# VH-VL binders against TRIO and F-actin-binding protein (TRIOBP): the designs that were tried, part 5

Target 1, 110 residues: TRIO and F-actin-binding protein (TRIOBP), of Homo sapiens (Human) (q9h2d6r1778to1887)
Amino acid sequence: LNFKKGWMSILDEPGEPPSPSLTTTSTSQWKKHWFVLTDSSLKYYRDSTAEEADELDGEIDLRSCTDVTEYAVQRNYGFQIHTKDAVYTLSAMTSGIRRNWIEALRKTVR

## First folded at step 4 (VH-VL)

Design s14 (framework fv_fezakinumab)
Fold by ESMFold2-Fast, scan of step 4:
Structure s14 (fold): chain C 110 residues (1-110), chain A 119 residues (1-119), chain B 111 residues (1-111)
Amino acid sequence: as target 1 above (110 residues)
Amino acid sequence: QVQLVQSGAEVKKPGASVKVSCKASGYTFTGYYMHWVRQAPGQGLEWVGWINPNSGGTFYAQKFRGRVTMTRDTSISTAYMELSRLRSDDTAVYYCAREDYGDYVFDYWGRGTLVTVSS
Amino acid sequence: QAVLTQPPSVSGAPGQRVTISCTGSSSNIGAGYDVHWYQQLPGTAPKLLIYGNSNRPSGVPDRFSGSKSGTSASLAITGLQAEDEADYYCQSRDSSLSGYVFGGGTQLTVL
């Protein structure tokens, strides 16, 4: 079992119009989610209570994953998950967290 | 301009149900979780639960499970909280509040709905 | 009892400084969850005052500031004014309760 959980940010899809906010962080294209790694997918939730409620914000099918690589971003420590369908850009709070996530994801892809 | 407009005050007898509405405007309703928070007279804030307006999914605080139901109607950008089997200690102002996506904070609040439960 | 501990009241004279504490535990503030602060004027809904431990939304004067250390957070108000008389609530998340938690609230009296 390749079970790993933690907070990371994912780059939002372009084309979603910005919504009014009292905070500058909420206007960012980076969205913070609670990520859960399984043997076949990387699921993400708005938080751990959403995970408990089985309320999914999104899911990356790792069976279609072709590569996982470091990727420079302006928000902390970035990396990309390449799939046959799309490329997902994520960001971890520290370089160590990024290293651990990339390692876990690569083992899942094998 | 973000606005959350709540339904008016309710007076109920013990054992009845109450359904409070919260109509959102000024933003994409399905893009933000809606929370419900209550405040008994002279007391502090107490979290009740949330609804994801996009999926209709919900999560309730343990204290309210089995008595609370949250729903929404995306065609009119309105969230609802129904509390059943009312007791006198359910007397409170019930607020809806939008959760900011980036900071996970309650950035906009409705003005509140006073629910009075008395015989 | 509230999960986060605040003093029930604080007071100060106009122009003075007050600090309101918010004490949590390892399952909430100590677990790295951010602390947010809300101001509630008499008869009104809570209003966002500080988010993400120390950030001010637009329109909130710099007399209000927040900080976080370990399992606790603090709200500082300088240059007290009569209109600051209100209840102040801290808020965070709690992993053991799987939810959102509030402090018991602090009533600020401007003498």
Scores: ipSAE 0.013, ipTM 0.687, lowest interface PAE 7.9, mean pLDDT 86

Design s29 (from s9 with heavy chain N54Y G57S D100G; framework fv_fezakinumab)
Fold by ESMFold2-Fast, scan of step 4:
Structure s29 (fold): chain C 110 residues (1-110), chain A 119 residues (1-119), chain B 111 residues (1-111)
Amino acid sequence: as target 1 above (110 residues)
Amino acid sequence: QVQLVQSGAEVKKPGASVKVSCKASGYTFTGYYMHWVRQAPGQGLEWVGWINPYSGSTFYAQKFRGRVTMTRDTSISTAYMELSRLRSDDTAVYYCAREGYGDYVFDYWGRGTLVTVSS
Amino acid sequence: QAVLTQPPSVSGAPGQRVTISCTGSSSNIGAGYDVHWYQQLPGTAPKLLIYGNSNRPSGVPDRFSGSKSGTSASLAITGLQAEDEADYYCQSYDSSLRGYVFGGGTQLTVL
């Protein structure tokens, strides 16, 4: 199937939030998570133990995904998942991991 | 720790085929492309091709197209390279190598499998 | 035969400095693809020595350094030691071949 799991980092500021922020200085913060690809979403957890307990840190709804593209970042190998609601920026440790995730995501989404 | 363990040496006659295995451990097998690189005695390194263990997709150097087939078995984290219609000049050590660390780089290598083609 | 050009041999005495060149073209190094270097001790598999032009993997001493300019790259080895005696290969990617390309290798002799 299109099932895939692995460690990646995600930028902790997806898209443009409609709610006002209390922080006036924009800070980019990469968070390392254990990612799990399903047929409808990309879920991420603190670690694989949290996955077993089903304790989500976050979830990207792939049913609203419009595109998955490589994206230059200063930290390792970046790519973006574009949805109707937001753009998520992720980073993989190697170029091969990035290629594998982009391929898996593109096969999962239409 | 990352480890790539290859099958043992093979002696083949011209016209035969050989299938070399590479068993991966210590990392997520499907997370990294696997390459095959050969080295004839006293010669340099020559890239043969790659397989994406997740998808099964392959790409081969033009010199080997039509004679090489790369496959994998994700249940045992093993990649295979089969070379057919062997010639004497296919005599070489065949290495499997993982692509990681950066773009187009081979970060971990198997110890190699000597394939000798002689009559 | 080899797509990237290296000198076939280089030599130096213990404590000395040597450099090994790697010359490519506009479709590989000149196109912006990184250069990686591998060390192959006699009778062993190649080991990653330098990746991404100038980065060292954990465990590689800082006596080894890499650089890249234009269509060429260079590996510098300072403070030569007997254990450095090996073959050294540069490697990059070539967009026109859509393939991974190696230099012909350089044999380093110490003493």
Scores: ipSAE 0.000, ipTM 0.580, lowest interface PAE 13.6, mean pLDDT 84

Design s31 (from s11 with heavy chain G31N N54Y S55T G57S D100L Y101W V105Y; framework fv_fezakinumab)
Fold by ESMFold2-Fast, scan of step 4:
Structure s31 (fold): chain C 110 residues (1-110), chain A 119 residues (1-119), chain B 111 residues (1-111)
Amino acid sequence: as target 1 above (110 residues)
Amino acid sequence: QVQLVQSGAEVKKPGASVKVSCKASGYTFTNYYMHWVRQAPGQGLEWVGWINPYTGSTFYAQKFRGRVTMTRDTSISTAYMELSRLRSDDTAVYYCARELWGDYYFDYWGRGTLVTVSS
Amino acid sequence: QAVLTQPPSVSGAPGQRVTISCTGSSSNIGAGYDVHWYQQLPGTAPKLLIYGNSNRPSGVPDRFSGSKSGTSASLAITGLQAEDEADYYCQSYDRSLSGYVFGGGTQLTVL
């Protein structure tokens, strides 16, 4: 599978699947992260240095992904990753970056 | 070295419009949002709005909607703020300031443009 | 009016400590948005002093520190110096306004 990396923002919403050891209610706000697409998950880090140290901020399990769709947001170009347990809302700086991420995610899942 | 160079002071009559410029250098213009913040004499800072220089998308504070227009020219790395139907209480120093998308703070500011509205 | 509340003035003697408060609400600081601080010397543009509640940009001395708790934040200045005379502004983001919000500013006088 092809790896993809880049800066995007993710909406920190109540209902994002928590770590099995923690149940937290997140405040709804956009947070910028360095995203890394693997063959089974979308991982996100504070920056590329944190990626090298494997200091994970979060992870979306793509094996449970049901769909990836464009989604209108106030700032920039939004899209959603739908999983069996949650919906993640992300935003890319440009429509081209969004298109490339959606295509890469769909290839990974399907 | 990051620099935001703003246009010179303006004196306008009530009812006129003013267009202030902010020329960016020392970084990739399209990677940072450009914000406008104003300050009336002896008063505090007031956020006006932002423009995404890459897309041209804008968002304005409710108070300024219908009177403010933000634009940019990527060929000269310059952002513009135009304020119309000026009144005396629009007299202020207008600053441009950049934000790395998603940081929510302004790391570099222009020196400001004084706009005076008087009859 | 300003969305975030700051005292209009604060004063201290050289070498002393002063603290400037910044009070928000559930839609901004209380919603988890970070607080940032700017220093404005007379006749100049604001300059970033503290970002992300407690981080200092390069060149800002460690005499300046920030903290956040609940719906409020504070800027502390220790070892006060004459060149610290300035206006100080806190800033955050408000989700109900979908906008950037400032405190009213605090004028620091070094006695």
Scores: ipSAE 0.007, ipTM 0.614, lowest interface PAE 11.1, mean pLDDT 86

Design s32 (framework fv_fezakinumab)
Fold by ESMFold2-Fast, scan of step 4:
Structure s32 (fold): chain C 110 residues (1-110), chain A 120 residues (1-120), chain B 111 residues (1-111)
Amino acid sequence: as target 1 above (110 residues)
Amino acid sequence: QVQLVQSGAEVKKPGASVKVSCKASGYTFTGYYMHWVRQAPGQGLEWVGWINPNSGRTFYAQKFRGRVTMTRDTSISTAYMELSRLRSDDTAVYYCAREGYWGDYVFDYWGRGTLVTVSS
Amino acid sequence: QAVLTQPPSVSGAPGQRVTISCTGSSSNIGAGYDVHWYQQLPGTAPKLLIYGNSNRPSGVPDRFSGSKSGTSASLAITGLQAEDEADYYCQSYDSSLEGYVFGGGTQLTVL
């Protein structure tokens, strides 16, 4: 049931995007996690060993996803997962990784 | 070892339908998208569509919409592609291919192909 | 007609280097989508040779390498061997077609 895995960073606090200031997006709030995409959710773990042990750090319910868009951040290549309840801001190491994650997420949701 | 085993060659008349199967083993079937790609004799590769084996959701190349149906049976880890209203130019080897886990939009394992011949 | 453009053929002698080009557009390679390469030996299914522009799967020799620049990609084969005779296909994704796209294929002949 896993479609895609990889390392990315996420802002710990889902919600409204950080203040328009790019300096704020470079805070210690960015956390690197091992992400696992399934048919219904995007799960994230401390590392791949934690995934094997099923020790979840967090989960985004993709069934409520309304949009996935690029989003400028100071660190690397950002994008957002918009759900009806929250906005999650993520960052990928390269523009290619970001593009691939956005398309995989869009392909998973209707 | 990852294996994709496809059904045997088919000979059909114009207007008929064909259903090709692809049995997966060596990995979690529901964890990876399955694609269908065809190759007419002496020609290049042409993408037909994909199915998400977990949800059953499908997406087809515009050229095949209305004629192709992709399904799966998770109890036997098998994907199917049915192509209807066959034309002579549908003669091709039809491959199933798994979308790779570590590489996006990549086909990391392929079945050996099923030759479908459409002739009068 | 293929969406990505490859030369129909390329040839080289054993031990030489050959390169196979793959030319796309702003909606596929130029949009940043990765390029993957497949080797198809006569009478066989395609086999993944290069993924994500430049990565090799386990079992693929170092003499195969990939690169990408702008709207184009290249596959380089060094130390050419007789068993490299095959058709080579590039593949990417196209955002305007919302589909997976292939090059027309390049037949490699080893003299």
Scores: ipSAE 0.007, ipTM 0.586, lowest interface PAE 12.9, mean pLDDT 85

Design s38 (framework fv_fezakinumab)
Fold by ESMFold2-Fast, scan of step 4:
Structure s38 (fold): chain C 110 residues (1-110), chain A 119 residues (1-119), chain B 111 residues (1-111)
Amino acid sequence: as target 1 above (110 residues)
Amino acid sequence: QVQLVQSGAEVKKPGASVKVSCKASGYTFTSYYMHWVRQAPGQGLEWVGWINPYSGGTFYAQKFRGRVTMTRDTSISTAYMELSRLRSDDTAVYYCAREDYGDYVFDYWGRGTLVTVSS
Amino acid sequence: QAVLTQPPSVSGAPGQRVTISCTGSSSNIGAGYDVHWYQQLPGTAPKLLIYYNSNRPSGVPDRFSGSKSGTSASLAITGLQAEDEADYYCQSYDSSLSGSVFGGGTQLTVL
C-alpha cells in the first residue's frame, strides 16, 4: 500500500510560517524525515531503518486532508497539506521532488 | 559512502584571492546543501555560508558578504568557495560540510584546506 | 568571538561522567532553536555527535547524550574513555544573524 517514499523536511509544528514580507529571518526549525505515503496517511520516520522497525516520528491522517498546495518558504521548495484540524508545512530539496509529492498526495486524497 | 575531498593547502599574500574546492561523492550532490565553516589556528568554528547545489543559490554570513563567493559545478559534483581581499586574520582551515537531518545540521565534513595569509 | 558560550575546558578520569554546557541568548537557543554537537579529535575535521538536541547519528554510542532547557544545552558523556579526548562544539541557529552559530569549544582532557 505504499505509494511513495523519500526524504523531506517538515516544520516542527502545524502552522503557517512568517511571511518574508513581515520578517527577513527564519523563526521556525525544520526537521528532516524519511516520509512514506500510504493510502490513508503520510508517515514519517528518522530514517529508512526506523521505517523497517515501524518506529514513527509522526503521521498525517490523509482521510481528513482537504487540499495540497504549493507554499513559498524561506529555503527549498515548500508545500502545505491542509486538513480539517491543521495545516502541515513541508519542504522538498528540489522543485521536481515537490511537484512529484504534491501530485502523489493529491491522487491519494481525492 | 559519503566523501568530501578538498583541495590542498594554499599560501597567499594580503590582498590576494583564494579558491578552495570540495569534491563530493557517494550521494546525489544536488540533493544536499553544502556549507563552508572555517577554523583559525587554535580557535573555534565559524560559519561562512551555504550553497544549494541544485539551484546555485547562496547565502553568506554578514561578516563575509562582499568578499566571499560560493559556486558549484554539478557535472563534477564539486563546490567552490572563493575569498577575496585576504587579510592575515583570514588564516584558517576552511571546511566544506554537507547539510542533512534538516536545517544547518552538518553530517559529513571535508578534511579541511589550510589557507595561510602572510607577507 | 563565539556566539554561544562553552567552558574552555573540562576534565575527567576514565569511567566518570562529564557534562559540557552551551549557553545562548534570546535570538538562538532561547528562541527555541535546536542545538547540535560536534566532536573534533586532534588533527581531524569535526564529526556530528548529536543533532536536534538529543538525537544520535548511526555509530555514536548511547553514553553520549544531549539535552536543552531554556537558553542552554548540555552534552553529557558517561563512562568516559581515553578516545573521548577531543574538542566539543555546540551549534545552533541565530535569528538576528540569519545563520549558524557555534560555541567557542570545550577541550575535554581524560586524565
Scores: ipSAE 0.007, ipTM 0.661, lowest interface PAE 8.4, mean pLDDT 86

Design s39 (framework fv_fezakinumab)
Fold by ESMFold2-Fast, scan of step 4:
Structure s39 (fold): chain C 110 residues (1-110), chain A 119 residues (1-119), chain B 111 residues (1-111)
Amino acid sequence: as target 1 above (110 residues)
Amino acid sequence: QVQLVQSGAEVKKPGASVKVSCKASGYTFTGYYMHWVRQAPGQGLEWVGWINPNSGGTFYAQKFRGRVTMTRDTSISTAYMELSRLRSDDTAVYYCAREDYGDYVFDYWGRGTLVTVSS
Amino acid sequence: QAVLTQPPSVSGAPGQRVTISCTGSSSNIGAGYYVHWYQQLPGTAPKLLIYDNSNRPSGVPDRFSGSKSGTSASLAITGLQAEDEADYYCQSYDSSLSGYVFGGGTQLTVL
């Protein structure tokens, strides 16, 4: 079992993000959540108290994950989780946090 | 393999300052926070503070603010902790320890540097 | 004084089971922050024994296990061996202090 927890931001509409060729700022779309990685899913909550109560805001099914890659975003250090049904764009506060999350996620999908 | 090699033991007089080093190897130095934790003889572990080697940003426990300074040199993968205005109750083993981001865990520790403050 | 509360000592005979408690509050363990455990053999640096409540680093035998419930955590050691004599520390993060906090340590004696 590969368990990791921490604060990150996720783009509130899963799918293809707007093209970076546009010089617009879409900051209102980002939402900060407490993320919990399990062997089969990445769950996210309003905070760690909500995690203890198991009151989810959302969940990414990692069983359908095809790739995890770095992705340039306007806020901090972005990366994407590619699944067969959607693409999720996330942002970590530092490059080290991003690296650790990508490493942990790749272990669960391999 | 991850190694944290600390400088040798120091003996200081009250009022002096001491600077301890921690040389990292076996991983990307800028990818992990470095913490300092001390332990007085026969006592428990006490957190002093951290430095982000990537940015140089620091945060210190309230008890040590104004007396401790943490720095790093990325060219030699070395972190430093300087403690000033030493008192006899600063006598302790000072450890550097690596943190994995987001987990708040100290996964690798240096062997410690004994700092003795005596008159 | 230590922020997290541990018993100062615990003892057991070889082959027996002991449990070391770590009691926190709503600003640390109760807020959902992970609990980690370190083993410190006499004259050595602390070594990571359990991380993220219940996970073992490679090389740590399954005789060591961790758990967390509410504002408290526990370290269980089964099949006690003489080489388990050490000080054990729990550690978490405290949001009200914005800092890393340790238990006072528990000295394990194998009788």
Scores: ipSAE 0.006, ipTM 0.562, lowest interface PAE 12.9, mean pLDDT 84

Design s40 (from s9 with heavy chain G31S N54Y G57R D100S V105Y; framework fv_fezakinumab)
Fold by ESMFold2-Fast, scan of step 4:
Structure s40 (fold): chain C 110 residues (1-110), chain A 119 residues (1-119), chain B 111 residues (1-111)
Amino acid sequence: as target 1 above (110 residues)
Amino acid sequence: QVQLVQSGAEVKKPGASVKVSCKASGYTFTSYYMHWVRQAPGQGLEWVGWINPYSGRTFYAQKFRGRVTMTRDTSISTAYMELSRLRSDDTAVYYCARESYGDYYFDYWGRGTLVTVSS
Amino acid sequence: QAVLTQPPSVSGAPGQRVTISCTGSSSNIGAGYDVHWYQQLPGTAPKLLIYGNSNRPSGVPDRFSGSKSGTSASLAITGLQAEDEADYYCQSYDSSLRGYVFGGGTQLTVL
């Protein structure tokens, strides 16, 4: 079941993001992907054609997700998906899109 | 408008080093990766590496590791590529090119800097 | 050697259609990385022609189109014109090399 789809950016290498107390700017290490939220994972593809072919670029296992929070970034409206093993930093084009993604993700990990 | 202005042509002897510059304007310099791509006379395009102008972090193609160094100066929005221990087969046009927001393509290119290595 | 495979040359007459293939592998095009195309006119820097498999930048005529299937991509040029005579390069990203990869280039001759 797919709950939500859309374009977002994700920081290329998951890990500890730059501290928000430091001067940070948006960078091209942000990767734009087509994201598909399912009942157990957030999958991302190069584009919607890749989704139709089921050619994954990456996947975040939401069953290991501990929290989803807003996170200040220099590029648009950031948020983080915290899992047992990693923190993923994402960015949405508007605050409304971010709010909707956070809400959908939190409902999925409930 | 986005512009990438490169330094002028260089003629070097084998064993020397060359440092090519690429001055960016018309956008936020630290928001886009800068790449270097070379092209030997009559040959195809060859990727050399990238620098993240925000962090200063670099990544080089295996072929150039140990000989190439990429740097930047954010105060003047300029990226640099230095290639050391030059060989005659390093003769090429060296381009700087901007990567589009992590989408892995080069949306703007400099005009190129011809580096000739000859004895 | 180039990582992506293109034919070294292609030719056509004005008004004809030509296609230029770009063949990769499971670590690049086959892994879902987009294919981008650049046009290089004689004596000039490469210019972005197609990005994200099939998108045209502003100013690129609709005679140029791109497609991707499996481990390969194609650039199609319809209604060939003399000014299309140039070298064309495909480009993608390779996860095993952790690098950007180009095709060897295709020289288009308009007869």
Scores: ipSAE 0.007, ipTM 0.585, lowest interface PAE 12.2, mean pLDDT 85

Design s9 (framework fv_fezakinumab)
Fold by ESMFold2-Fast, scan of step 4:
Structure s9 (fold): chain C 110 residues (1-110), chain A 119 residues (1-119), chain B 111 residues (1-111)
Amino acid sequence: as target 1 above (110 residues)
Amino acid sequence: QVQLVQSGAEVKKPGASVKVSCKASGYTFTGYYMHWVRQAPGQGLEWVGWINPNSGGTFYAQKFRGRVTMTRDTSISTAYMELSRLRSDDTAVYYCAREDYGDYVFDYWGRGTLVTVSS
Amino acid sequence: QAVLTQPPSVSGAPGQRVTISCTGSSSNIGAGYDVHWYQQLPGTAPKLLIYGNSNRPSGVPDRFSGSKSGTSASLAITGLQAEDEADYYCQSYDSSLRGYVFGGGTQLTVL
């Protein structure tokens, strides 16, 4: 398995709001998660304790990944994971961490 | 608006169990982790554990493992914390608190439930 | 004992500035985990005051500010008001304990 773990932030895009939800509620903000890269997916958890409990916050299916690119953001060092269904915008604390994540993600894309 | 309404005060004997409830409203109950934090009289805050209301998954502080059980009922947006084999030093106000995933912070708190353990 | 160290009390006069320290270790604040601050007025539940080291929730005045450096964090309160008299708690996450940790609390007295 080719895996990597670490803290990053992901942009929480506005979408269909959960029920119940108010139209004035904004979901467009950065959410910090503990990310775990596997051979087929990028899983994210609230923290490493949640990973140990096997409780996911979300998952990006890398088998549907078409590209991974650097992307300028206001928060630290951004990049995007493009899939057939969606584009995920992430941010790492340093340019080195971003580079290492992009490299690892590109290696898992077939 | 977000509200966390907790059950009323309880008085228990040593060795008994207590079950505290926390009813959530004003947001998607399954979208946020729920934590339990206690505070003994005149003392500081102490984290007990969390439950993921979506999955029912839980994680407890080592001090409480084997004595605490957290559950939820999604049909009524209510979380529960049960503490067994009570001792006098379990006397505390027990708070439920919602976690904002973006910052791992307790953004909304219930008013607390006083649990008194005495003979 | 609390995992994060805070002074048990701090005091100031109206209009003055006070700072409350929160000292951790390499397994929590020193490991890069964010620090959050809560205000607890007498007889009430804690209320979020500062999150993510330095951010204010809506409704918290800008005279409250947070900072983090190394293994420590600080809460600064400028222009002290009588209504600021409360207990203040810092909170972070500890990788060694694999749990959420709090400071022992600091009682602020406005003289």
Scores: ipSAE 0.007, ipTM 0.625, lowest interface PAE 10.2, mean pLDDT 85

